VH-VL binders against q8ssq3r676to911. Designs and how they scored, part 41

Target 1, 236 residues: q8ssq3r676to911
Amino acid sequence: SPQDIAKQLTLIEFKLFQSVKMKELYHKSWTISKSKFENSPNIMSLITMSNKIANWVATEVVTTPHPKKRVEVLKRFISVAEHCKKINNFNTLMEVISGLSNSAVSRLKETWKSLPTRYVNSFNSLQNFLKTDENWKSYRQTLKTKETPCLPYLGLFLQDINFIEDGNSNLSSENDWVNFKKMNLLTSVFTEIQYFQRHPYFSFSTHQNIQTYFEKDIVILPEKELYAFSKFIESP
Short names: E, the ipSAE of ESMFold2; O, the ipSAE of OpenDDE; V2, 0.75 times the mean of E and O plus 0.25 times the DockQ between their complexes.

## First folded at step 21 (VH-VL; framework fv_acasunlimab)

Design y1 (at its last look DockQ between E and O 0.02; V2 from the best seeds 0.00; counts 0 for: pae O 13.7 > 2, placed apart)
Fold by ESMFold2, look of step 21:
Structure y1 (fold): chain C 236 residues (1-236), chain A 124 residues (1-124), chain B 108 residues (1-108)
Amino acid sequence: as target 1 above (236 residues)
Amino acid sequence: EVQLLEPGGGLVQPGGSLRLSCEASGFTFSRYGMSWVRQAPGKGLEWVSYISYSGSNKYYADSVRGRFTISRDSSKNTLFLQMSSLRAEDTAVYYCAKEGYQRLYGDYYYMDVWGQGTLVTVSS
Amino acid sequence: SYVLTQPPSVSVAPGQTARITCGGNNIGSEYVHWYQQKPGQAPVLVVYDDSDRPSGLPERFSGSNSGNTATLTISRVEAGDEADYYCQVWDSYSNHVVFGGGTKLTVL
């Protein structure tokens, strides 16, 4: 079920999120080409999982050749995304929305036209919640309530750290005041990450069949192959 | 079909300003970082600026920092480059380019699709 | 700032193998990308992430990267391969995209 899928992905991804150590975020370590896997291993595990789930969503859509079944795949993932938002799992929500927004999926004009209005409205609402306008205003307002348990979107923490590192170092070099202000801003982000890490989803139980599916059975395609499959199932 | 079209360009006097546009189609614009790259006549490629998919990260070559501003409007599928305090050495063909692979976390910073370019001439 | 060094030109006979180098301090720790530009045209990506090919590119195009040198290799060179070739990295220390100076491949 969509609800079960959302809960199981939440358990998987929260475990990864909880393993992240703040040292892995120092000096933008996770951005350094080939050394990032050594220096930021838990961040990279979560990033790798996130890219995999987003790709999995797109793969499931484009590898479903029958149009009516493909619409059912869209409905299922929109329902998963709805449940993710309901349980404050914004990280998996972003992954599913990202997968459905992949160019190989979004180009499927006839498939999207066949989607019932309820699901179209839901998808649009979820996209609006995650829109980047005004520095992620809608998402940030929700996160400010600090409702727990919550799995925040990791990418926005990473974006904020990048902004602090790049923006605050560009004003004045060689003064401790600028470095002190930068460290205070970084500490605020780290403290927020740690706040959410300490409130796990205790009420969720594992379903081993679903866990095994995500461990062993998911199919992902290279992005170039996603587009090729997309062209086969709906020609331009 | 993924396409990038750079309408605009033109002739401007030194010290003047010009705004370049790059209209995107055939892909989900809001999921990709974008770059401007320029090429002076007879010269090699010179990167100018990058903007992340969300617009939150903007980077500039040293030669244009403080004079050029990159921006994007996802509602119009359009990338912009606001150029000011233009100099003769800014004369070039300006290309917009799309970051490769659509991933939730993109960290490879390469350009898989390029526009055809538009000429900016700074002279008087 | 970080600098990528390419030979200005390389000449090769048809059917032979061309090798275009891109030198940089510790470039083996970076992901290297390669672009082809024919006269009057926009650049096109031919190799990314050191050795991966975009769809539609023949397997004749390959890349490698280790130590201080990345190499674009074009096997069984054809007249249509005559172009300028640029290497490129992202320099995370400067937050810059960096291009090499370009190499003109001439097919004799």
Scores: ipSAE 0.315, ipTM 0.706, lowest interface PAE 2.8, mean pLDDT 87
Fold by OpenDDE, look of step 21:
Structure y1 (fold): chain C 236 residues (1-236), chain A 124 residues (1-124), chain B 108 residues (1-108)
Amino acid sequence: as target 1 above (236 residues)
Amino acid sequence: EVQLLEPGGGLVQPGGSLRLSCEASGFTFSRYGMSWVRQAPGKGLEWVSYISYSGSNKYYADSVRGRFTISRDSSKNTLFLQMSSLRAEDTAVYYCAKEGYQRLYGDYYYMDVWGQGTLVTVSS
Amino acid sequence: SYVLTQPPSVSVAPGQTARITCGGNNIGSEYVHWYQQKPGQAPVLVVYDDSDRPSGLPERFSGSNSGNTATLTISRVEAGDEADYYCQVWDSYSNHVVFGGGTKLTVL
C-alpha cells in the first residue's frame, strides 16, 4: 500500500539521516567533488538514496505503457506523498514530488488529464507546500513547530549551511579573531538537525520484504532513457 | 619515485582464499586512496575495489562484493586484498593503483600510478 | 550501472591523427580519464580530468569531453603508440570506478 511504502522509506531514510555526523557538515565537505564521499559519507549516502527514489518514481511512471495503468501509478505516488507529509517525512516527500515533476513525467499531458481532480489538487497542494517562495516559508513554518518524529528535507539544511558559509568570513572583519556570529549561525542549524535525529519513528515496524524491494529490486533508468520512454508511450 | 610493489599472487583452487599485498613507497601513503583493478587474460580492465585514504570508506564491484575485503596498514604503507570463495572467473592479473591526487584536493577519481600486477589463477 | 562504450579497434597510419571515442550517457558532465596499456605491461595514465596531461607525457596526447562523448586524440602517431586505450570515470551514483571496454590502436 502507499502507506506501507511511505513508512518503509521513512525508516530507511531516517536511518541514513540519523547517521549523519556534524563533522560531515564542516567546511562544505559534501560539495567537494573528489572528497565528498570521504569526508561526508553519510550525507552522500542520503543524497544518493534521494536521487535513487526520485528517479525510481519517474521510472515507474514512464515504463507503464498502458494509459489507464499509468494513471493508477500516478495515483499511487501521490498517495505516497500524502502519507509522507502526514508523518512529517519531508525528505521522502520531496523525492516523490521531484520524481513526479521530472520532465519525462510532466510532459505526459494526456496522462495527467486523466487523473481525477482530487489527485490533481492533492499534487498541487503538495507542490505548493514545498515551494521556494519567500525562502521556503510554508515548509519552514511547519518545521518550526518541532513536531516529532520528523524527517526534515536534508537539502534545505545543506542550502542554509552553504549560505552561511558563503556569506560569512571565518574571521571577524574587525580583527583576525574567530567570527562568532558565523559559528552561532552554524551551531543553530546543527542543533536543529541533531534535535530531529534524536526522535526516531519508534512506532513504525520494519517490513523486510519492502525493505529488500527498495534495496535490491527497484529499477532506475538514466535521465536520457526516461525521456525516451516518455516520448514512446505518449507522443508529443 | 612513486612505486607500488606486488609480491605475488599464485594458484588457488575454487572456493579457496588468497591475500594480496601491495607495498607503496615514494609518497605519503596515508594521504591517497587506493584501488585494485584486475584484468582477465585477453580481456579489458575491471575495477575490483577502492579504499579511501583514511580507510573509512570502502567500495566493491558487484562481482566481488561479499567475497573480497580491501584494507590498508598505514604503518607499513601496505594495501591488502583478502579474497575468499574464489571462482574460476576471478582468474586475472591484479593491479594495485594509487589515486592521482589527495582526496581533499581532487575532483574525480583517477589512478596515476599502477603496480606491475600479480597473476591469480583459480583452477582445480 | 553506468556504461562506457569504446570502439574495439582504431587504425591509423604513422604521422596521422588517431581519435578514440568513449561514449556514455551525459558523460560530458563527468571527468574522463584515459589509460594506455602496451602488451605485457601495466596501464599508464595518459590523460586525466578530460584534458589534463600527466607530467612526462608528450603534448601529442590530448583529450576532450562534451555531450555524450569523450575523445582521446593522439596527433602525429608513432609506432610506439600502438596499444590498448581505456577510458574511465567515477560513477558517484553507484560509487564505482567504471572502465570502457578498451580500444586497440593499430599503427599501420
Scores: ipSAE 0.000, ipTM 0.489, lowest interface PAE 13.7, mean pLDDT 92
ESMFold2 (binder alone), look of step 21: mean pLDDT 91; pTM 0.944

Design y2 (at its last look DockQ between E and O 0.02; V2 from the best seeds 0.00; counts 0 for: pae O 7.4 > 2, placed apart)
Fold by ESMFold2, look of step 21:
Formats: sequence, structure tokens, C-alpha cells
Structure y2 (fold): chain C 236 residues (1-236), chain A 124 residues (1-124), chain B 108 residues (1-108)
Amino acid sequence: as target 1 above (236 residues)
Amino acid sequence: EVQLLEPGGGLVQPGGSLRLSCEASGFTFSRYGMHWVRQAPGKGLEWVSVISWSGSNKFYADSVRGRFTISRDSSKNTLFLQMSSLRAEDTAVYYCAKEGYQRLYGDYYYMDVWGQGTLVTVSS
Amino acid sequence: SYVLTQPPSVSVAPGQTARITCGGNNIGSEYVHWYQQKPGQAPVLVVYDDSDRPSGLPERFSGSNSGNTATLTISRVEAGDEADYYCQVWDSYSNHVVFGGGTKLTVL
């Protein structure tokens, strides 16, 4: 079911999130070419999983050749996204929305036209929640409530750290003042990450069949192949 | 069909300003980082600027920092370059280019689709 | 501040193999991308991530990257391969894209 998929992905991804050490966030080390896997291994595990799930969503849509079944796949993923938001798993929510927004999926006009209005409205609402407008205003307002358990969108933490590292190095002021301000801002972000890490989803039970599926059986297509399949199932 | 169209360009005097636009189609614009790259007549490629898919990260070559501003409007599928305090050495063909990766987490790696370019000439 | 060095020109006979080098300090730790630019045209990506080929490019285009040198290899060179070729990296420390100076491939 969609609810079970959302819960199992939450357990998988929260475990990765909980493993992140703050030292992995130092000096933008997760951005540095090939060394990022050595210096930021747990961040890179989360990033790899996130890209994998987003791609998996797109792959499942474009590899479903029957139009009616493909609409069922869209409905299923929108439901997964709804459940992710309900359980405060904003990281998986972003992955699923990103997968459905892939160019190979969004171009499937006939498939999207066949989607019932309720699901269209839900998808639009979820996209609006995650809009980047006004520095992620809607998402940040929700996160400020500090409701737990919660799996926040990792990318926004990383974006904030990048901004602090890049912006404060450009202040051209006294070295001590710049260092003090930077460290306070970074500490605030690290404290927020650790706050959410301390509140696991204790009430969720593992479903080993679903866990094994995500460990061994998911299919990922390269970006170029996603588009090729998309053109095959719905010609221009 | 992925397309990038740069309808701007033109002649401007030193110290003047010009805004370039790049209109994108055939892909989900909001999911890709975008670049400006220029090429002076008879010269090689020179990177100018990049903006992340979300618009939150912007980076500039040293030669243009403080004078050029990159921006994007995802509702219009349009990339912009606001050029100010223009100098003769800014004379070039300006290309917009799309990053090759569409994913939640990607670095500014490479440019898989380029526009046809538009000429900017800075002379008195 | 990161600098990529390419030879200004390379000449090769048709049917032979052309190798275009891109030198940089520890470039093997970076992902290298290659672009082809024919006269009057925009650049076209021919290799990315050191050795990956875009869809629709001939298999005779390939790349390698180790140590201080990345290499674009064009096997069975044709007259249509005559162009300028640029290598490129992303320098995470400066947050800059860096291009090499370009190499003109001449098919004799």
C-alpha cells in the first residue's frame, strides 16, 4: 500500500539521516568531487538514496506501457507523497515529487489528463508546499513548529550551510567577527539537525518484504533512457 | 526537443547595461542548473556564471563578479543575465547552457545543451 | 585559479586515432567533460564524467582521466571531426567552471 511504502521509506531514510555526523558537514566537504565519499560518507549515502528514489519513481512511470496502469502508478505515488507529508517525512516527499516532476514523466500529457481531479489537486498542493519561493517559506514555516518525529528535507540544510560558508567569507570585515558570526550560524543549523535526529519513528514496524524490495529489487534507468522510454509510450 | 533561445544582445557603450534572456523549452526548467558562457571573437570559451535549479546558489567568474547578476524565473522558463558597468573586454558571443543532470542533489558539472548564442558588443 | 592546459593543435590522418590532452594538477580527482565546436556553431558535448558518451555520439569518441592528464580519444577519425575541442571541470574550491584553452583538430 501507499501508506506502507511511505512508512518503510521513512524507516530506511531516517536511519541514514540519523547516521550523519556533524563533522561531515565541515567546509562543504560533501560537495568536493571524488573525495566527498571518503569525507562525508553518511551524507553521501543519504544523497545517493534520495537520487535513487527520485529516479525510481520516474522509472516506474515510464516503464509502465499500458495507459490505464500508468495512471494507477501516478495515483499510487501521489498517495505515497500525501502519506509522507502526513508523517512529516519531507525528505521522501521531495524525492517523490521530484520523480513525478522529471521531464520524462511531466511530458506524458495524455497520462496526466487521465488523472482524477482529486489527485491533480493533491499533487499541485504538495508542489506548492515545496515551492522554493520566498526562500522555501511554506516548508520553513511548517518546520518551525518542531513537530516530531520528522525527517526534514536534507537539501535545505545543505543549502543553508553552503550559504553560510560562501556568504560569510565575502563579508570583508574583521577576521574575528566573521569567524564568530559564521560559527554561530553553523551551530544553529547543526543543532536543528541533531534535534530531529533524536526523535525516531518508534511506532513504525518494519515490513521485511518491502525493505528487501528497496534493498535489492528497485529498477533505476539512466536519465537518457528515461526519456527514450517516455517517448516510446507517448509519442510527441 | 530541448531548446534554449537567446533573443537579446546588441551594442552598448562602456559603462552601460544590458539584460540577456534565455528562453527554455522541452525540459523541466526548474530541475536544472543553468549557465552563461561567453566567447570573445577568435578566443576560447570563458565561463561567466551559474545558478542552481532552486535559484539559491549563484556563482560568478572573477572577471564579472559585482557587475553581472544571474537570475531565473521558473514560471516563465527563463534564465537572465543582467550586465552592468560593461567594458570592452565583455564583447563576446554569450551562450546559455543547461546542466546535464536532473536530480535532487547534483553539483555544477557539465552543460549538455547550449543555445545558439547572442552577440554583445561593447564599444564607444 | 585552477588551470587546464591543452595543446593548441593536433593533426591526424583520416582513419587514425587522435588524442587530445587536458593537463591539470591532480585532474584525475576531478570529473572532466569535453566539448566539440565547429566553426560558427555552439559547442556540443561529446564526453562527460571522464569517459561517458552522450546518446547519439559515435562509439569512437572516448575519454580517460588519471593523474595530471585527461585525454579525449577519437578513433577512426573522419573529416567531419575537424573542430575545436575544449576540456572542462567544475572547481569546487573556487565554485568556478574552468575550460581549457581549446585544441584545433586538423584532419589531413
Scores: ipSAE 0.338, ipTM 0.714, lowest interface PAE 3.1, mean pLDDT 87
Fold by OpenDDE, look of step 21:
Structure y2 (fold): chain C 236 residues (1-236), chain A 124 residues (1-124), chain B 108 residues (1-108)
Amino acid sequence: as target 1 above (236 residues)
Amino acid sequence: EVQLLEPGGGLVQPGGSLRLSCEASGFTFSRYGMHWVRQAPGKGLEWVSVISWSGSNKFYADSVRGRFTISRDSSKNTLFLQMSSLRAEDTAVYYCAKEGYQRLYGDYYYMDVWGQGTLVTVSS
Amino acid sequence: SYVLTQPPSVSVAPGQTARITCGGNNIGSEYVHWYQQKPGQAPVLVVYDDSDRPSGLPERFSGSNSGNTATLTISRVEAGDEADYYCQVWDSYSNHVVFGGGTKLTVL
């Protein structure tokens, strides 16, 4: 069920999230192509998983040739996304919405047209929630008020850290002393991450078959192939 | 067992028309795209056209676009190729072929089962 | 249009390994499929998605694809392997199936 998928992905990704050490966030180590896997292995694991799930969502849609069944696939993923939001898993929510928003999927106008209004509205609501307007204002406001457990969208933390790193010198402009303002900004982000890491989803039970499925059995198509399949199932 | 039968080849004059048929059995015909591929005598394989499972999408080789029309009848498990304005260079054995549906892989556009082929000769 | 290039012919002694190449610009980024055609017969799929083998095909048939060259490899070649072999891709840019020119494999 969509609920089961959401729960199991939450368990998988939270475990990855929880494994992230603060040292992996130092010096933008996750951005360095030749060393990111060595210096930030847990961040990279989570990023890899996120990309995999997003691509998997798109793959499932564009490789469903029957139009009616394809609509059902959309319904399923929208339901998964709804449940993710409900359980405060915003990381997986972002992945699913990203997959559904993939160009290969979004171009399927007939498929989307066949989607019941309630699902369309749900999808639009979720997209609106994750909109980047005013620097993710809606999402950030929600995140501040949410109770644990919660799996925040890691990408936004990484973005914030990069912004702080790039926008601030390590040394004060007034002297050669440490820029404490920069350090405080970084510390605030780290503290928030660690807060979420301390509260796992204890109420969720592991469904091994589903987890194994995501680990071993999902099919991911390259981006170019996704679009090719999309064009074949629905002509431009 | 998947089987594709092509009964409809023959001799036609230049500028003439001919309709090929391919009857499918042994699989859910309505679920698979279908191809036409031709082979001129002593020459290599040349792709002609593909139609999606629903019939909604059709693609053609440049050499036949505007002259050939691919279609299908799911109720009869039959693939068609309507050929018009035939030319001498259209002379070939015409094969129908089943699309190989690869859910697990990137490229779905290949043919896993072929018919025996039917000869079309365009000559005055 | 996308072009696939094959050698016109390849000769091999029985029991040896035959390699048939298929060249294309950045073909390694595409999935390549291979067909065998014996005289007077319809083509038969022997390799798909670069290296996967259809059910019923012997393990002697294998494929690889990287860079600008895909290769069909037939190990322990038998007399019955004598045939024409064609590589094929889907060109998403032109929405065309593209075949190579074919390679005649002769078993000496």
Scores: ipSAE 0.024, ipTM 0.535, lowest interface PAE 7.4, mean pLDDT 92
ESMFold2 (binder alone), look of step 21: mean pLDDT 91; pTM 0.948

Design y3 (at its last look DockQ between E and O 0.79; V2 from the best seeds 0.00; counts 0 for: pae O 8.0 > 2)
Fold by OpenDDE, look of step 21:
Structure y3 (fold): chain C 236 residues (1-236), chain A 124 residues (1-124), chain B 108 residues (1-108)
Amino acid sequence: as target 1 above (236 residues)
Amino acid sequence: EVQLLEPGGGLVQPGGSLRLSCEASGFTFSRYGMSWVRQAPGKGLEWVSYISWSGSNKYYADSVRGRFTISRDSSKNTLFLQMSSLRAEDTAVYYCAKEGYQRLYGDYYYMDVWGQGTLVTVSS
Amino acid sequence: SYVLTQPPSVSVAPGQTARITCGGNNIGSEYVHWYQQKPGQAPVLVVYDDSDRPSGLPERFSGSNSGNTATLTISRVEAGDEADYYCQVWDSYSNHVVFGGGTKLTVL
């Protein structure tokens, strides 16, 4: 069920999220091309998983040749996204929405037209929730009010850290001492991350079959192939 | 088919301003980072600016920082470059380029599709 | 700032193999990308992530990267391969795209 998918992905991704060490966030280590896996292994694991799931969502849609069945696939993922939001898993929510927004999926106009209005509205609402307007204002406000457990969207933390790192010198401009302002900004972000890490989803049970599926069995197409499949199942 | 169209460009006097546009089609524009790259006559490629898929991160070459502003409008699938305080050395063909990867995370790596380029001439 | 160094020109006879180098400090730790530009045209990606080839590009184009040197290799060079070639990296320290100076490949 969509709920089961949401819960199991939450368990998988929260475990990855929880494994992230603060030292992995130093010096923008996750951004350095060939050393990021060594210096920020847990961050990269979560990033890899996120990209994988987003691609998987798109893959599932474009590899469903029957139009009616394909619409059901859309419904399923929109439902997964709704459940993710409901359980405060915004990381997986972002992944699913990203997958459904892939060019190979968004171009399927007839498929989307066949989607019932309630699902269209749901999808649009979820996209609106994740809009980047005013520096993610809507999402940030929601995040402040949510109860734990919660899996926040990691990407926004990384963005904030990058902004702090790029916008502030390690040394003060006045006396070449440590820039305490910068350190306080970074500490604030780290504290927030650690707060979320301390509150796992204890109420969720592990379904090993679903866990194994996501770990070993999912099929993912390269983006170019996604588009080719998309064109094949629904011609321009 | 992925396409980038650059209708802007032209002649402008030193100290003047010009806004370039790049219209994107054939892909989900809002999910890709974009760059501007320029090439002076008879010279090599010079990166100018980058904007992330969300628009949250913007980076500039030292040569244009403080004078150029990169932006995007997802509703119009359009990338912009606002140029001000233009100098003779800004004379170049300006290319918009699409980031090669669609991803939730990561910095800009490479450009897989380029526009045809538009000529900007700064001269008295 | 990070600097990439290319030879200004390389000449090769038809059917032979051309090698264009891109030098940079510890460039082997970065992913290198290559672009081809013919006169009056926009650049075209020919190699990315050191050695990956975009769809539609012939197998004659390949890339490698180790130590302080990345190399674009064009085997069985044809007249149509005559162009300028640029290497490129993303410098995460400065958050800049960095291009080499370009190499003019002449087919004799």
Scores: ipSAE 0.074, ipTM 0.684, lowest interface PAE 1.9, mean pLDDT 92
Fold by ESMFold2, look of step 21:
Structure y3 (fold): chain C 236 residues (1-236), chain A 124 residues (1-124), chain B 108 residues (1-108)
Amino acid sequence: as target 1 above (236 residues)
Amino acid sequence: EVQLLEPGGGLVQPGGSLRLSCEASGFTFSRYGMSWVRQAPGKGLEWVSYISWSGSNKYYADSVRGRFTISRDSSKNTLFLQMSSLRAEDTAVYYCAKEGYQRLYGDYYYMDVWGQGTLVTVSS
Amino acid sequence: SYVLTQPPSVSVAPGQTARITCGGNNIGSEYVHWYQQKPGQAPVLVVYDDSDRPSGLPERFSGSNSGNTATLTISRVEAGDEADYYCQVWDSYSNHVVFGGGTKLTVL
């Protein structure tokens, strides 16, 4: 079921999120080309999982050749996204929405036209919640309630850290007040991450068949192959 | 098919301003980072600016920082470059380019599709 | 800031192999991308992520990257390969895209 999938992905991804150590975020080490895997391993594990799930969503859609079954795949993923939002798993929510927004999926006009209005409205509502307008205002307001358990969208924490580092790139190292202010801003982001890490989803139980599927059976296609399948199932 | 279309450029006096646009089609514009790259006559490629898919991250070459502003409008599938305080050294063909990766997280910025370029001439 | 160094020109005979180098301090730790530009045309991506080829590029185009040198290799060079070639990286430390100075490939 969509609810079960959302809960199991939440357990998988929260475990990765909880493993992240703040030292992995020092000096933007998770952004450094090929060395990031050695210096920021748990951040990179979560990033790799996130890209994998987003790609998995796109892959499942474009590798379903029968039109009616493909619409059912869209319905299932929109339902998964709905449940992710309901349980405060905004990281998996973003992954599923990103997968459905992949160019190979969004171009499937006939498939999207066949989607019932209820699901179209739900998808649009979820996209609206995650829109970047006014510095992610809608999402940030929800996160400010500090409701737990919650799996926040990791990418926004990373973007905030980048902004603090980039916005201060022209600062003189001779200005101790500015360096102190920068450190306080970074510490505030780290403290918020740790706050959410401390509140696991204790009420969720594992379903081993679903866990094994995500560990071993997921199909991932490169971007080129995604688009090729997309053109095959719906011609330009 | 992915396409980037740039309207014609212009002649501008030193100290003047000009806004370049780049209209995108054939891909989900809101999911890709975009760049401006310029090439002075007879010279090599020089990166100018980048904007992330969300619009949250904007980066500029040192030669243009403070004078140029990159922006995007996903409702119009359009990338912009607002240029001000133009100098003779800004004379170039300006290309818009699409980042090749569509991934939720990534740091390998390369340009898989380029516009045909538009000439900007700064001369008094 | 990070600097990429390319030879200004390379000449090869038709049917032979051209190698265009891109030098940078510890460039092997970066992902290197390559572009071809013919006169009066926009650049075209020919290699990305050190060694991957975009759709539509023949196997004759290949890339490698280790240590302080990345190399674009064009085997069985044809007259149509005559162009300027640029290497490019993303410099994570400065948040800049960096291009090499370009190499003019001449097919004799």
Scores: ipSAE 0.467, ipTM 0.778, lowest interface PAE 2.6, mean pLDDT 88
ESMFold2 (binder alone), look of step 21: mean pLDDT 91; pTM 0.944
ESMFold2, look of step 23: ipSAE 0.395; ipTM 0.747
ESMFold2 (binder alone), look of step 23: mean pLDDT 91; pTM 0.945
OpenDDE, look of step 23: ipSAE 0.018; ipTM 0.545

